# VHH binders against Outer membrane protein assembly factor BamB (bamB): the designs that were tried, part 48

Target 1, 360 residues: Outer membrane protein assembly factor BamB (bamB), of Alkalilimnicola ehrlichii (q0a984)
Amino acid sequence: CGGARELPDLSDVGDGVATETLWTASTGSGSASSAYALVPAVEGGRVYAADSNGRVTAWDAESGERLWRVDTGRELAAGPGAGGGLVLVGARDGRLLALDAENGEERWVSGLSSEILAVPQIARNIVVARSGDGRVYGLDGLTGRRLWIHDRSVPVLTLRGSSSPVVVGNRVVVGQDNGRLVTLNLQDGEVIWEAPVSIPRGRSDLERMVDLHADPLVFRGVAYAQAYQGELAAVGMGDGRERWSRDIPGHTGMAADSRQLYVVDDQSRLWALDRNNGATVWRQDRLQGLRLTAPVVIGGHLVLADEEGYLNWIAPDNGDLVGRDRHGRQPIQRPPVPDGDVLYLLSADGRLAALRLVED
Short names: E, the ipSAE of ESMFold2; O, the ipSAE of OpenDDE; V2, 0.75 times the mean of E and O plus 0.25 times the DockQ between their complexes.

## First folded at step 23 (VHH; framework vhh_7qbe_3)

Design n4 (from r7 with D54Y; at its last look DockQ between E and O 0.01; V2 from the best seeds 0.00; counts 0 for: pae E 15.8 > 2, unsure alone 63.0 < 65, grease 25.1 > 24.2, placed apart)
Fold by ESMFold2, look of step 23:
Structure n4 (fold): chain B 360 residues (1-360), chain A 118 residues (1-118)
Amino acid sequence: as target 1 above (360 residues)
Amino acid sequence: QLQLVESGGGLVQAGGSLRLSCTASGSDYYMGWFRQGPGKEREFVASISWDSGYTYYADSVKGRFTISRDNAKNTLYLQMNSLKSEDTAVYYCAKGEWFYSRDDYDYWGKGTRVTVSS
């Protein structure tokens, strides 16, 4: 169909960081679309996950014992978000559901203006949700009543799917489909600042797409945003002013530690950049051609999952691919979720695994 | 318990300088200065990241105030130059995981008074 994608030869790479499987479970049927943001959530010693058929399940994080499972009766496309005693899921029909974290019972349901493809967030008793038409909602965590709406025009052509809002302190960071990064006050939705990250270029609507599709990363006072067909920018959270930018387009996502920003580009190269000035520290090219998740920093390691079910372990200091280990043959489409020395992996078919890093 | 202790306040003539200090311990938090003028609400002055390289200032103090920290001494500083009467306030040191608004900071000092005479 137009030519095969060239996959890298990684057969010489040995085993990764040693891990022990603590437990495995099924979320149900998995995800019906790679555009859905069905990701496990880890909160309060529990793991929550949803499938696209409407099931939401909670497990004990240590034992893998199923604590509850409910069927919402809706096609779910985003979540869960967890916090404040709630488990939040978004549906394709625009319904945002808040479930009781203890028993899965519905606490409230709110209708948003279009499908929900971004993971809902909660902080300080305010639920933040984004609908596919570009609106961002603040809702009361106890009742689901609308507290505020932030509404901006959506470009004529946009990617299906949306980056999830990031809530930090009293601020909501939103990557918009128009290439702008916006920060809102959590309490009232008022704009604190807007910053351009990328501007549309090209002659067709397709060439002009600059969606900030990767989730923004906020780390130690800086917001990092990556445009689908544009730039990667670091923006000061206090003033909304650009600190630096690089021509590194992509949509997969980012991670950071105290010194470095790790970014996957649109060719599946992994960049390590100095967080403060954007200078390249190293680049790992051996994973080109794979569909990778965003990187995750855990236990002094850097890990990315891929479409073949592998975890790819990278040394943060120099970018060496130190090992690979496989966890089934189904794609892992969302980043592993770290909690201490444990990683939670969710495969596209709904297989959930908890892995503990083994002491060397 | 974590403690934040400010010092260095006092009476100064307009156009003068003061240096405020705040002793704090441990964490990769942001540190910041806020101030509360007579009859006013507490407002942001400046903040600095623990991991170096990021400083932020309210527009009203940019170019006149400089925030810095000495991690070896666990001390946050605010150098205040070209002081104006509107800088009269109680200055508070604050620590939190984030910066910018008073709701972003978890720990506060007792404050040190700065009075700028015309």
Scores: ipSAE 0.000, ipTM 0.250, lowest interface PAE 15.8, mean pLDDT 84
Fold by OpenDDE, look of step 23:
Structure n4 (fold): chain B 360 residues (1-360), chain A 118 residues (1-118)
Amino acid sequence: as target 1 above (360 residues)
Amino acid sequence: QLQLVESGGGLVQAGGSLRLSCTASGSDYYMGWFRQGPGKEREFVASISWDSGYTYYADSVKGRFTISRDNAKNTLYLQMNSLKSEDTAVYYCAKGEWFYSRDDYDYWGKGTRVTVSS
């Protein structure tokens, strides 16, 4: 999906949104691959981040003071996920590591069937992890013992990487490579419902790729899923029935507020849709050609990072590109992580920045 | 139920080589080799992810043993080079969900005996 595109001329866009850098830090070597799901995690007033060389670090979210750093000795490709007193990271060799959130001490290690390219999750003392072969695991949070496994066949051709499972209550929502969205019981891994988001089309294996590569989004009882070369669908969490669908293919990600669903399509166009019925409210096309991250809602704005190291600020009401400010020259490959009025940015070179949105 | 059948064991001189095979119809997840020497507990030797091909080895065999699989033949292999007397054991083929723990393997073969003479 990385065709050579001409970059858009956005030189006329100023810094319409002001930010204050609170602190910066280095995570180490950064990310070795865009397929890796190395992202900052914010939990309990701390920020956790990992680099591809196996370093996991914790910082005070407010001051940026480093609290602890450990070297796992493994090539890390996913995480961290944080919760339940644990920091979870996945390695390329299929090992899932649980670290103590307080001091970084290794609590347990579990071996999955393939490389871990999705952010591990934890809820209700259950760790949910996904391996590159599409399998989803439920693990005991205390011991790392497998509780359950969900296994579906993976198509011949798939996008590199996996969407991260989303845990909501006692349910796990998983976007599958076959274009189906599944909800599992967190406790035993049983399928509660499964919904088709997109059906493979075409004659070739390439044409038939309909991976739900974008992380599914659950917002107020509705699950949103977007397929590569396929459709975007809204599915009721209660019954697994489709509420609406749109022919808006994508693999980047989604965000939502009370009114609108924001999605990036395969052409790097940003859409705002009515969250309830899927109707287009606006589309922003100026960012075409850029590799964008998923949109993030923060304050009264949307923000998307790009491969040029910029934050692109969008007005949610009309889709106007109101600001574009550069934060280094390295790609930002994962979405900024919001916490209140603060954004945590992780660049490809491993630079972590905490930015506070300054409101007028 | 999955049946595992080991073969290839025998008598070999120190420094020699053997290749073990394990037929495992319908194999998935991790396949592994374990061994149990005289008066010893069953110990992990090597494991391979059936799908991804990632391999794991015990420190005692690293660099000498190679685990591999042929999906088309549903066969697991253990190439053992530079054999030592300490490698004398009954070797077991196993299938499991995790790569490193004996307790994580839920199917076992009956084993094949490897004897390394000095």
Scores: ipSAE 0.000, ipTM 0.227, lowest interface PAE 14.6, mean pLDDT 89
ESMFold2 (binder alone), look of step 23: mean pLDDT 77; pTM 0.789

Design n5 (from r7 with S27F Y30A; at its last look DockQ between E and O 0.15; V2 from the best seeds 0.00; counts 0 for: pae E 14.4 > 2, unsure alone 59.3 < 65, placed apart)
Fold by ESMFold2, look of step 23:
Structure n5 (fold): chain B 360 residues (1-360), chain A 118 residues (1-118)
Amino acid sequence: as target 1 above (360 residues)
Amino acid sequence: QLQLVESGGGLVQAGGSLRLSCTASGFDYAMGWFRQGPGKEREFVASISWDSGDTYYADSVKGRFTISRDNAKNTLYLQMNSLKSEDTAVYYCAKGEWFYSRDDYDYWGKGTRVTVSS
């Protein structure tokens, strides 16, 4: 509706899915901006997190024991990415840092051409990082040397928060700020295919914004991408051909299971779509007006966190809002990170919690 | 538990052909072939999606190797043509949900050795 944003009345919703808090920890001062992609990483029985003031910390995932903590001395805006014995963080000054996963010692630092607001990735000893000017880099995981750069023209007006690349097999999937989805060869950065998701329209730069701001989702051979002011599309990973599209703009993100794709639109409605043809299965409207995270599939449920510190639990088969439970009053700005039956939840003020779903 | 059993390895001259097979119970996941050469890490060769049939290949094998499936026999195949000495490796069948990298695959076979003589 027109005017100021209306918040939903959810006072009649009971407690959420039963959870047990395994441990809590402080990552430090949290995130200085909602545009930063400071997201816990779970790898090899460890949890890694960074704050925007430069602190990077590792904990034992089961016990919550702090294993190491380092101060990088830089304002961090993205990460960590974890893999290949590395913890990767991106800084506002364009520095990409690779830390030793065992002890936090710096292995290398590489300078990129602009701020790093997308979570770095690693596969096959190649680090993939995206800078805010739209460049995508492949870097040697051992040394940090540049292996390739993918360069493209940026629109006049673009969103600052960049979607993170997705590395799948020998391919890097990137949602571009020009409304196109591109897949690059991991080894040399050459374009395998490029697909339009949305076309800029309108008379002003603002009306023409079609950034693929939500992270792409790759699931069972299909890439899903959602444009800020455009379409949601499903694209075949093998050939880059559109399988279906829907007029469901948004920037929050997506999840999938074997049957359905779950998407948050620009009005905070949660859609369940048939993954194969895009047909609506159900839509949950009761969260409209809240600032939600992307959905997460765990334990036979969907969960979305919100700006008021709630976890909102949704039944995947029919969309029922089955419960809400609060984990502090600070916003949760990034999706909870699942690992088995455990969720890792990070609040904007830097509080990290590990929650286990109670089986029943 | 699902088990993966590879077969079809052996000794072959350069330029020759071999066909590898992998049998498994159920194909609800992506299936792929990986290989490990002497002193090297395990590397991706090819994969196939059971739902779409899309195939993917490492650059080093494109045009020479073909991955295929027979759902009735629960069997994955790798047809290897124009073999080179650099194809000498232990070949592993793998199953997973994400089918492009080692981290996509949760289950592995024991491997079958392919030796290509010059």
Scores: ipSAE 0.000, ipTM 0.241, lowest interface PAE 14.4, mean pLDDT 84
Fold by OpenDDE, look of step 23:
Structure n5 (fold): chain B 360 residues (1-360), chain A 118 residues (1-118)
Amino acid sequence: as target 1 above (360 residues)
Amino acid sequence: QLQLVESGGGLVQAGGSLRLSCTASGFDYAMGWFRQGPGKEREFVASISWDSGDTYYADSVKGRFTISRDNAKNTLYLQMNSLKSEDTAVYYCAKGEWFYSRDDYDYWGKGTRVTVSS
């Protein structure tokens, strides 16, 4: 989680990737903690964002015009998730709030067992939420009523924060703190399959930490999961069988395109792997020492934000750092959210920016 | 937005063969065939990974049916051999995220009718 490392000298990196700022806005106070999963959500031509002080705001994605803002009166730690006409935010006190996407009015509130540090999801009128104690909930999208719960014991020591569930079709993919990847049925929460990604090793509780803290990535029938102090594994979504694994520990996140899986390891090194077999295509080491966000594929580039407020642009073919541009002086703790050729960037201080990638 | 169009259905005698086709403007990772007989629920027939070509079959059609794809033509095929009366159904082309469950598919064609006479 970001050791006291010397920052790399990247002064020689030019502005090789051009962006146009479409608009900027303030979400409020931003995020008080890096453990919080406050991220912009893009849905239906709107951008939603929340700050830790409980404000939730909607903007027109194109113009940046503020459509509505509400104060929930709660310390928010996750979200928003958007879909099904709802904006979902999770609070530190374990309350999950569903707001009307159109006007921000509260539709329902549901209490979970602990703080919500994962982005709530919604699909097929089912809200999927995860609490800090590792429990995963399926809730009725209309009423907030609990439909099902998936409960697994968490280890004594875990990284603060939880990976967000990934909903694909009628399946929920969850990375667990015990190093296991589980797929649940969206409707009833039943386990479809569970696969070990990393096995705890060592004598101490610290050594045995193998949290799947990074959000799992599902791409073309394969689930990719990365464990803290553990392995990166590709698991077939159909049967839960491991396709391949690599000793690339990490907790930041992953991205993929048709050819490659992009992964950040615990040393802030960026890997490109063959998506099918896990073979290393290239590794970029220049960003070591920086706290990076998960990589994001946009256009013909990869982009990672960092704690210094920069966007780091990587050429997917060879891993070259082709550009680095600063967007404020505050940390960017969550990955930029892509929508077409636009990136939505949320800084730690609550500054939200819409950036259009200008391709030559 | 994605339109799946099935063709190739018809009347065939038991023991005969048919080849179904499904055409679309684009295909996703998982493509499949389902069928719905009279008074029956829609059931899985076969699926294929559009990228790898890996195939999966229901036990009832294994060894008799072959699913295939032509990426260049954006066409999915179902070769049906040794047809039985039990194979009589409307056959649907489907696009989805994975292979085995009806719920895994989110786009469906209108179907093509296959009738196997004894």
Scores: ipSAE 0.029, ipTM 0.512, lowest interface PAE 3.8, mean pLDDT 90
ESMFold2 (binder alone), look of step 23: mean pLDDT 76; pTM 0.784

Design n6 (from r7 with S101D R102K; at its last fold request DockQ between E and O 0.54; V2 from the best seeds 0.00; counts 0 for: pae E 12.2 > 2, unsure alone 63.9 < 65)
Fold by OpenDDE, look of step 23:
Parts: structure tokens; C-alpha cells; sequence
Structure n6 (fold): chain B 360 residues (1-360), chain A 118 residues (1-118)
């Protein structure tokens, strides 16, 4: 989905944010497609990552020592998700694999209805997975047995890829391709509430695309969802009622802190909004033309990676681009994963880096 | 790791008052009080948004109990007035993303016992 736009000249941006590389590693071949949701997972002092050729690797988060690596023999397109002693990866052929987090041994495999392009989640011994056809599955964490399915028809035309379900408490929040946000009961998959975020408009299938492609964000009782070619909405988790909405279309992702919601729109503009009422605090336009990852809050900064291999550092208070540093020449297609003051960065070529933020 | 530690429980006469405290290291979101009486299921008592300060109460304690928080101290409080024998229970503090029911809370304290004598 890269616009043929000229890349912005950002040569004047210095290295305003210092990082220390703790370690680097190779995951293998990296990601074969930007549609794949291959991201590092951090759990229990370990980092897990998968490549598209089916290799799953675990590292010590601190030292970078490789703990184990396995070859699943499958083209992987999503994951890993980590939790409950499992590492979960999804394959293009619709197979969901659960590996032992300690040694990488396969625990179970479950077949879903289509390719898995969303990061599987696990909570309370329930695995939540989403297939490319929009179906959401609840599976037994121990056995992989299907507990429930949430099935909604997908529009004729959708963006490739699916937003990952968000598990919070005993709830699963899912952004749907039809522009609706749904909350499910984690245990039985029953709909608690469903809210429209964006309504399809127009005559053509293309115009009517309002996919909630960006992962929904749940923060302090509010679910935020952003629609492709649609609206950004804040929905109360309790009742599913919209609190506010803005005409800020996007498909990249969101982040939040105690004050602001940060969103990237379809033009690669970064917005800071008041998370309570949706009012614009600032907008950063300098990154237009770049394919950006979702923003990530780390320390006192925002960071977005881009297709040129840069980390773009933003001051949360005013939106200033305070730093830009390159980490390889390959695209960074997935957002850096924060853990404390450390960022785990996965490049398209499979390079994994652990970076410590050095704050003045 | 988030730890919740309750304190302030004890023996009190009917009509009396107690103040419970819960220290929550690194907590935000919604904080709540639950209680479990003898032979009863754990039930919702009160919840507060750590951010907005909005409060919610079970019908059985409305007007008698007050939940509050001190962000600076990372402490949750439950002021219990006009206590009744029916209020006898182990009181638990919990942290969650939302306050709807006990299943929405991810972290729990060990509880503090409140006994109301007639």
C-alpha cells in the first residue's frame, strides 16, 4: 500500500535520541510479505520471533543468547504471540501452531479456515486467533481444541491482512472488515457489544472499504478503532457506546499515554489527540510519503519506524521530529516492540535488534 | 510485577466504620473492591477509575461505602460506614481494565478480613 509519493527530505533531522544496541540476531529470511504479521514477542525475559520460512527462535532478552530455534516446516505469516508457556505462530495455510516456550517443542496444531495474518493471543488458557476470512477463534490453550468461533461475513473487497484481536480481562476486542468493532466474551465467544466505527459509503466496492485494519487499542476502559477510508472512534468498553469520533482515516495503528492518543492517518501524518474527547493536540506532517509503522510510546518519546529502515523519534508534547536514526537499509514493516527502556526491532530481512533508549 | 496488598480489616461493631487500604505498585486503570462472605461467591463492592476518578458501587453498599484513590501514593481506599453484619467478608482489592465484573480484573490482592459483630 505504498503511495508512489516522493520521499520527504529529512536530512536536517539529527540524531536527537540516543540508543544503545544491546544485541542483534537473525531470525532467518524475514518477512516475505508486508501483509504478514511477523513481530517479535517479549515474554518472561525472552524474545521470540519467526520468519516466513517457518523458523521460530527464542533469545534471552538481556543477553541476546539464542535459547532455541525450531523449523516448523510451514510458511509462517503471523506471530509469535507468547504467553501461558506457549509461543503461537500462524501459517499461511491456516494452521496455528503452539510451541513450548521453554524449548520450542510443538504442543499442538490447529487448523483454521484460512490463512492466519493476525498475531495470535493467549490469556487465561484460551488462545484467540483470527483467520484471513475474518473469523475469530477461541481455542483451548492446552490442546488446541476449538472452543468457539465468531463469524462475520467480510465485504467483497478488503485489505489484505487482519487486525489482531486484543484481549483485555475476559474480553476480546476485534476490529472487523465491515467497519464495526466487536467485543466478545473470551470464554464462550459471545458478543458483548458491537459498535459501528465507520459506515461504508459510496457506490463502488473500493469506496465502501472501511476495514478496521489497524489493531484496536484498549486503554483505560476505552477502545479506540480506526477505519481505512473511514473514521477513528473511541468506544466505551462497558457499553459499546461511542464517546467521540474523528474523520482521521488510517490503517497503520495507534498508541496512547495518559494524555494523548497517537494515530497515523492514510497520508502518513501523525496525530496527537486528546484521548478523552478526540481534539487535536498536534499533527506532524514531515513524515508524509513514508510507510510508517504504528507509533510506540517508550519513555518520554514516540517512535515510528519506516520503510527506509529509520526510527523516527517524536516529542509527544508538541509533535517535533527530534531524531531519526537508521537501523539497516531494509524496511521495518512492524512496529518496534517496547519492553521497559528497550525496543525490539525487526527488519524485513529478518534482522532483530535490541535497542536501549538512552535518556539524558 | 504488580502487587496488591490490602490492609485495614478487623472487628467492628454494627453501625461502626472501617477504612480499608490497598497499595498498588504501578497500578492504574480501574481499581476495585470485592468481597467474599462465608458460603458466598465473591461479589463486586466498588470500583474507581484511576484516571478520571469515576466511581461505581454495588447497590448493597451505596450511600455507606466510599471508594477513593491517591495517585501519588498508589493507594486505593474503601471507607465503610454504617457497617452491617451482612458486610462481614474478606475484602479484596483488584486491578483491571474495566469494572463490569470480577472477570474483567486481572490482578488481585490476598484480601483483608472484615467482621461486623451485632
Amino acid sequence: as target 1 above (360 residues)
Amino acid sequence: QLQLVESGGGLVQAGGSLRLSCTASGSDYYMGWFRQGPGKEREFVASISWDSGDTYYADSVKGRFTISRDNAKNTLYLQMNSLKSEDTAVYYCAKGEWFYDKDDYDYWGKGTRVTVSS
Scores: ipSAE 0.025, ipTM 0.554, lowest interface PAE 3.2, mean pLDDT 90
Fold by ESMFold2, fold request of step 24:
Structure n6 (fold): chain B 360 residues (1-360), chain A 118 residues (1-118)
Amino acid sequence: as target 1 above (360 residues)
Amino acid sequence: QLQLVESGGGLVQAGGSLRLSCTASGSDYYMGWFRQGPGKEREFVASISWDSGDTYYADSVKGRFTISRDNAKNTLYLQMNSLKSEDTAVYYCAKGEWFYDKDDYDYWGKGTRVTVSS
């Protein structure tokens, strides 16, 4: 009966980068499912967060003062996305809600074809949302009117949950459940290019799952995508041509700096790769067995949160686990959100903390 | 302050060659050339990424035009060979961080005119 996961012994690891808690707050009851993408959004000096019970809250980013809270009456499963004077949340019933960023009042609601488990985005007054059936919508930010739909066939068996689209300039990058990375024109939803990242292999539907479940990362003209059971690929944003690929499956996510790509694999090993050619620079294995968030680069540091409430600090140049510090005992399931020297942490029970890195 | 200064335009006979240059400053993640022919919309010609040196070309110029960059001089070049009458246009240098078409570029030069005579 295989059921026990071996947790690493990290008792010899000291404290991490010093932080000062600026404020804490409650978003409500947290998330009802690990498949939900309920993450804080930081925009215009405000922090927005939602719980799965339908509450959406705004705080002043500096003081933590609650500015407004509304109850949408819906089970929320994704968001918020913030921008263009809007706070966007997606519901399990397929409703995409746009709230006024100043006061939380509903500006519009649009119905999508299935549950929304990916964080909605907004750029150039176009809202981009992905439904669980694989469709991607472009909506007018002022009215919620559907401008376009991108509709592709999905595999018989897919992971529940969706990677969030990434909007860069006039392009929308989407990691698809069929192992393909697609880039759409923001204005009309037409395909600019499509690249295979992983090819389904094996006899069972389970063995053939190649969902691009980790959010794509676009950094300095390259799109990086990681398949659940398959490859990690770097693809040129201009033409969709592969620069390199590695056999590093995973679903947690990635970060980059000017030299290196940082990626978590399906065994919770942290890889640093040369961003331009994919060559391994180092690998940190000591966190195996923990459920990690995607890495975050902040202030020249590399950090990952985990299921036990720790921040794990990694030296970017050599991969050393230089310290760990605990922020409660509840899991941190989504990557901390950096904003300058401040890091926003959301625990599974809905506790939100703003931490400032201490320079000393 | 970001400045884009094009040079090298002029009159050239069909089948001839011309080299355009664009001097730029600041952070350069993507630079490119666009052109606007008589009565046409501005169209993509070529681009090059700062960090990888990857190049991209419109189909109409592929194999005839070469984009390059001299990092020491902070200068973008467009070598135009085998010129045709349809290459007659005002050529614009452009700069952006994440973009591949005219709507993706944030900074534009004033343009340099290329006229190809039959």
Scores: ipSAE 0.000, ipTM 0.340, lowest interface PAE 12.2, mean pLDDT 85
ESMFold2, look of step 23: ipSAE 0.000; ipTM 0.351
ESMFold2 (binder alone), look of step 23: mean pLDDT 77; pTM 0.786
ESMFold2, fold request of step 24: ipSAE 0.000, 0.000; ipTM 0.330, 0.343
ESMFold2 (binder alone), fold request of step 24: mean pLDDT 76, 77, 77; pTM 0.782, 0.782, 0.783
OpenDDE, fold request of step 24: ipSAE 0.023, 0.021, 0.006; ipTM 0.494, 0.486, 0.274

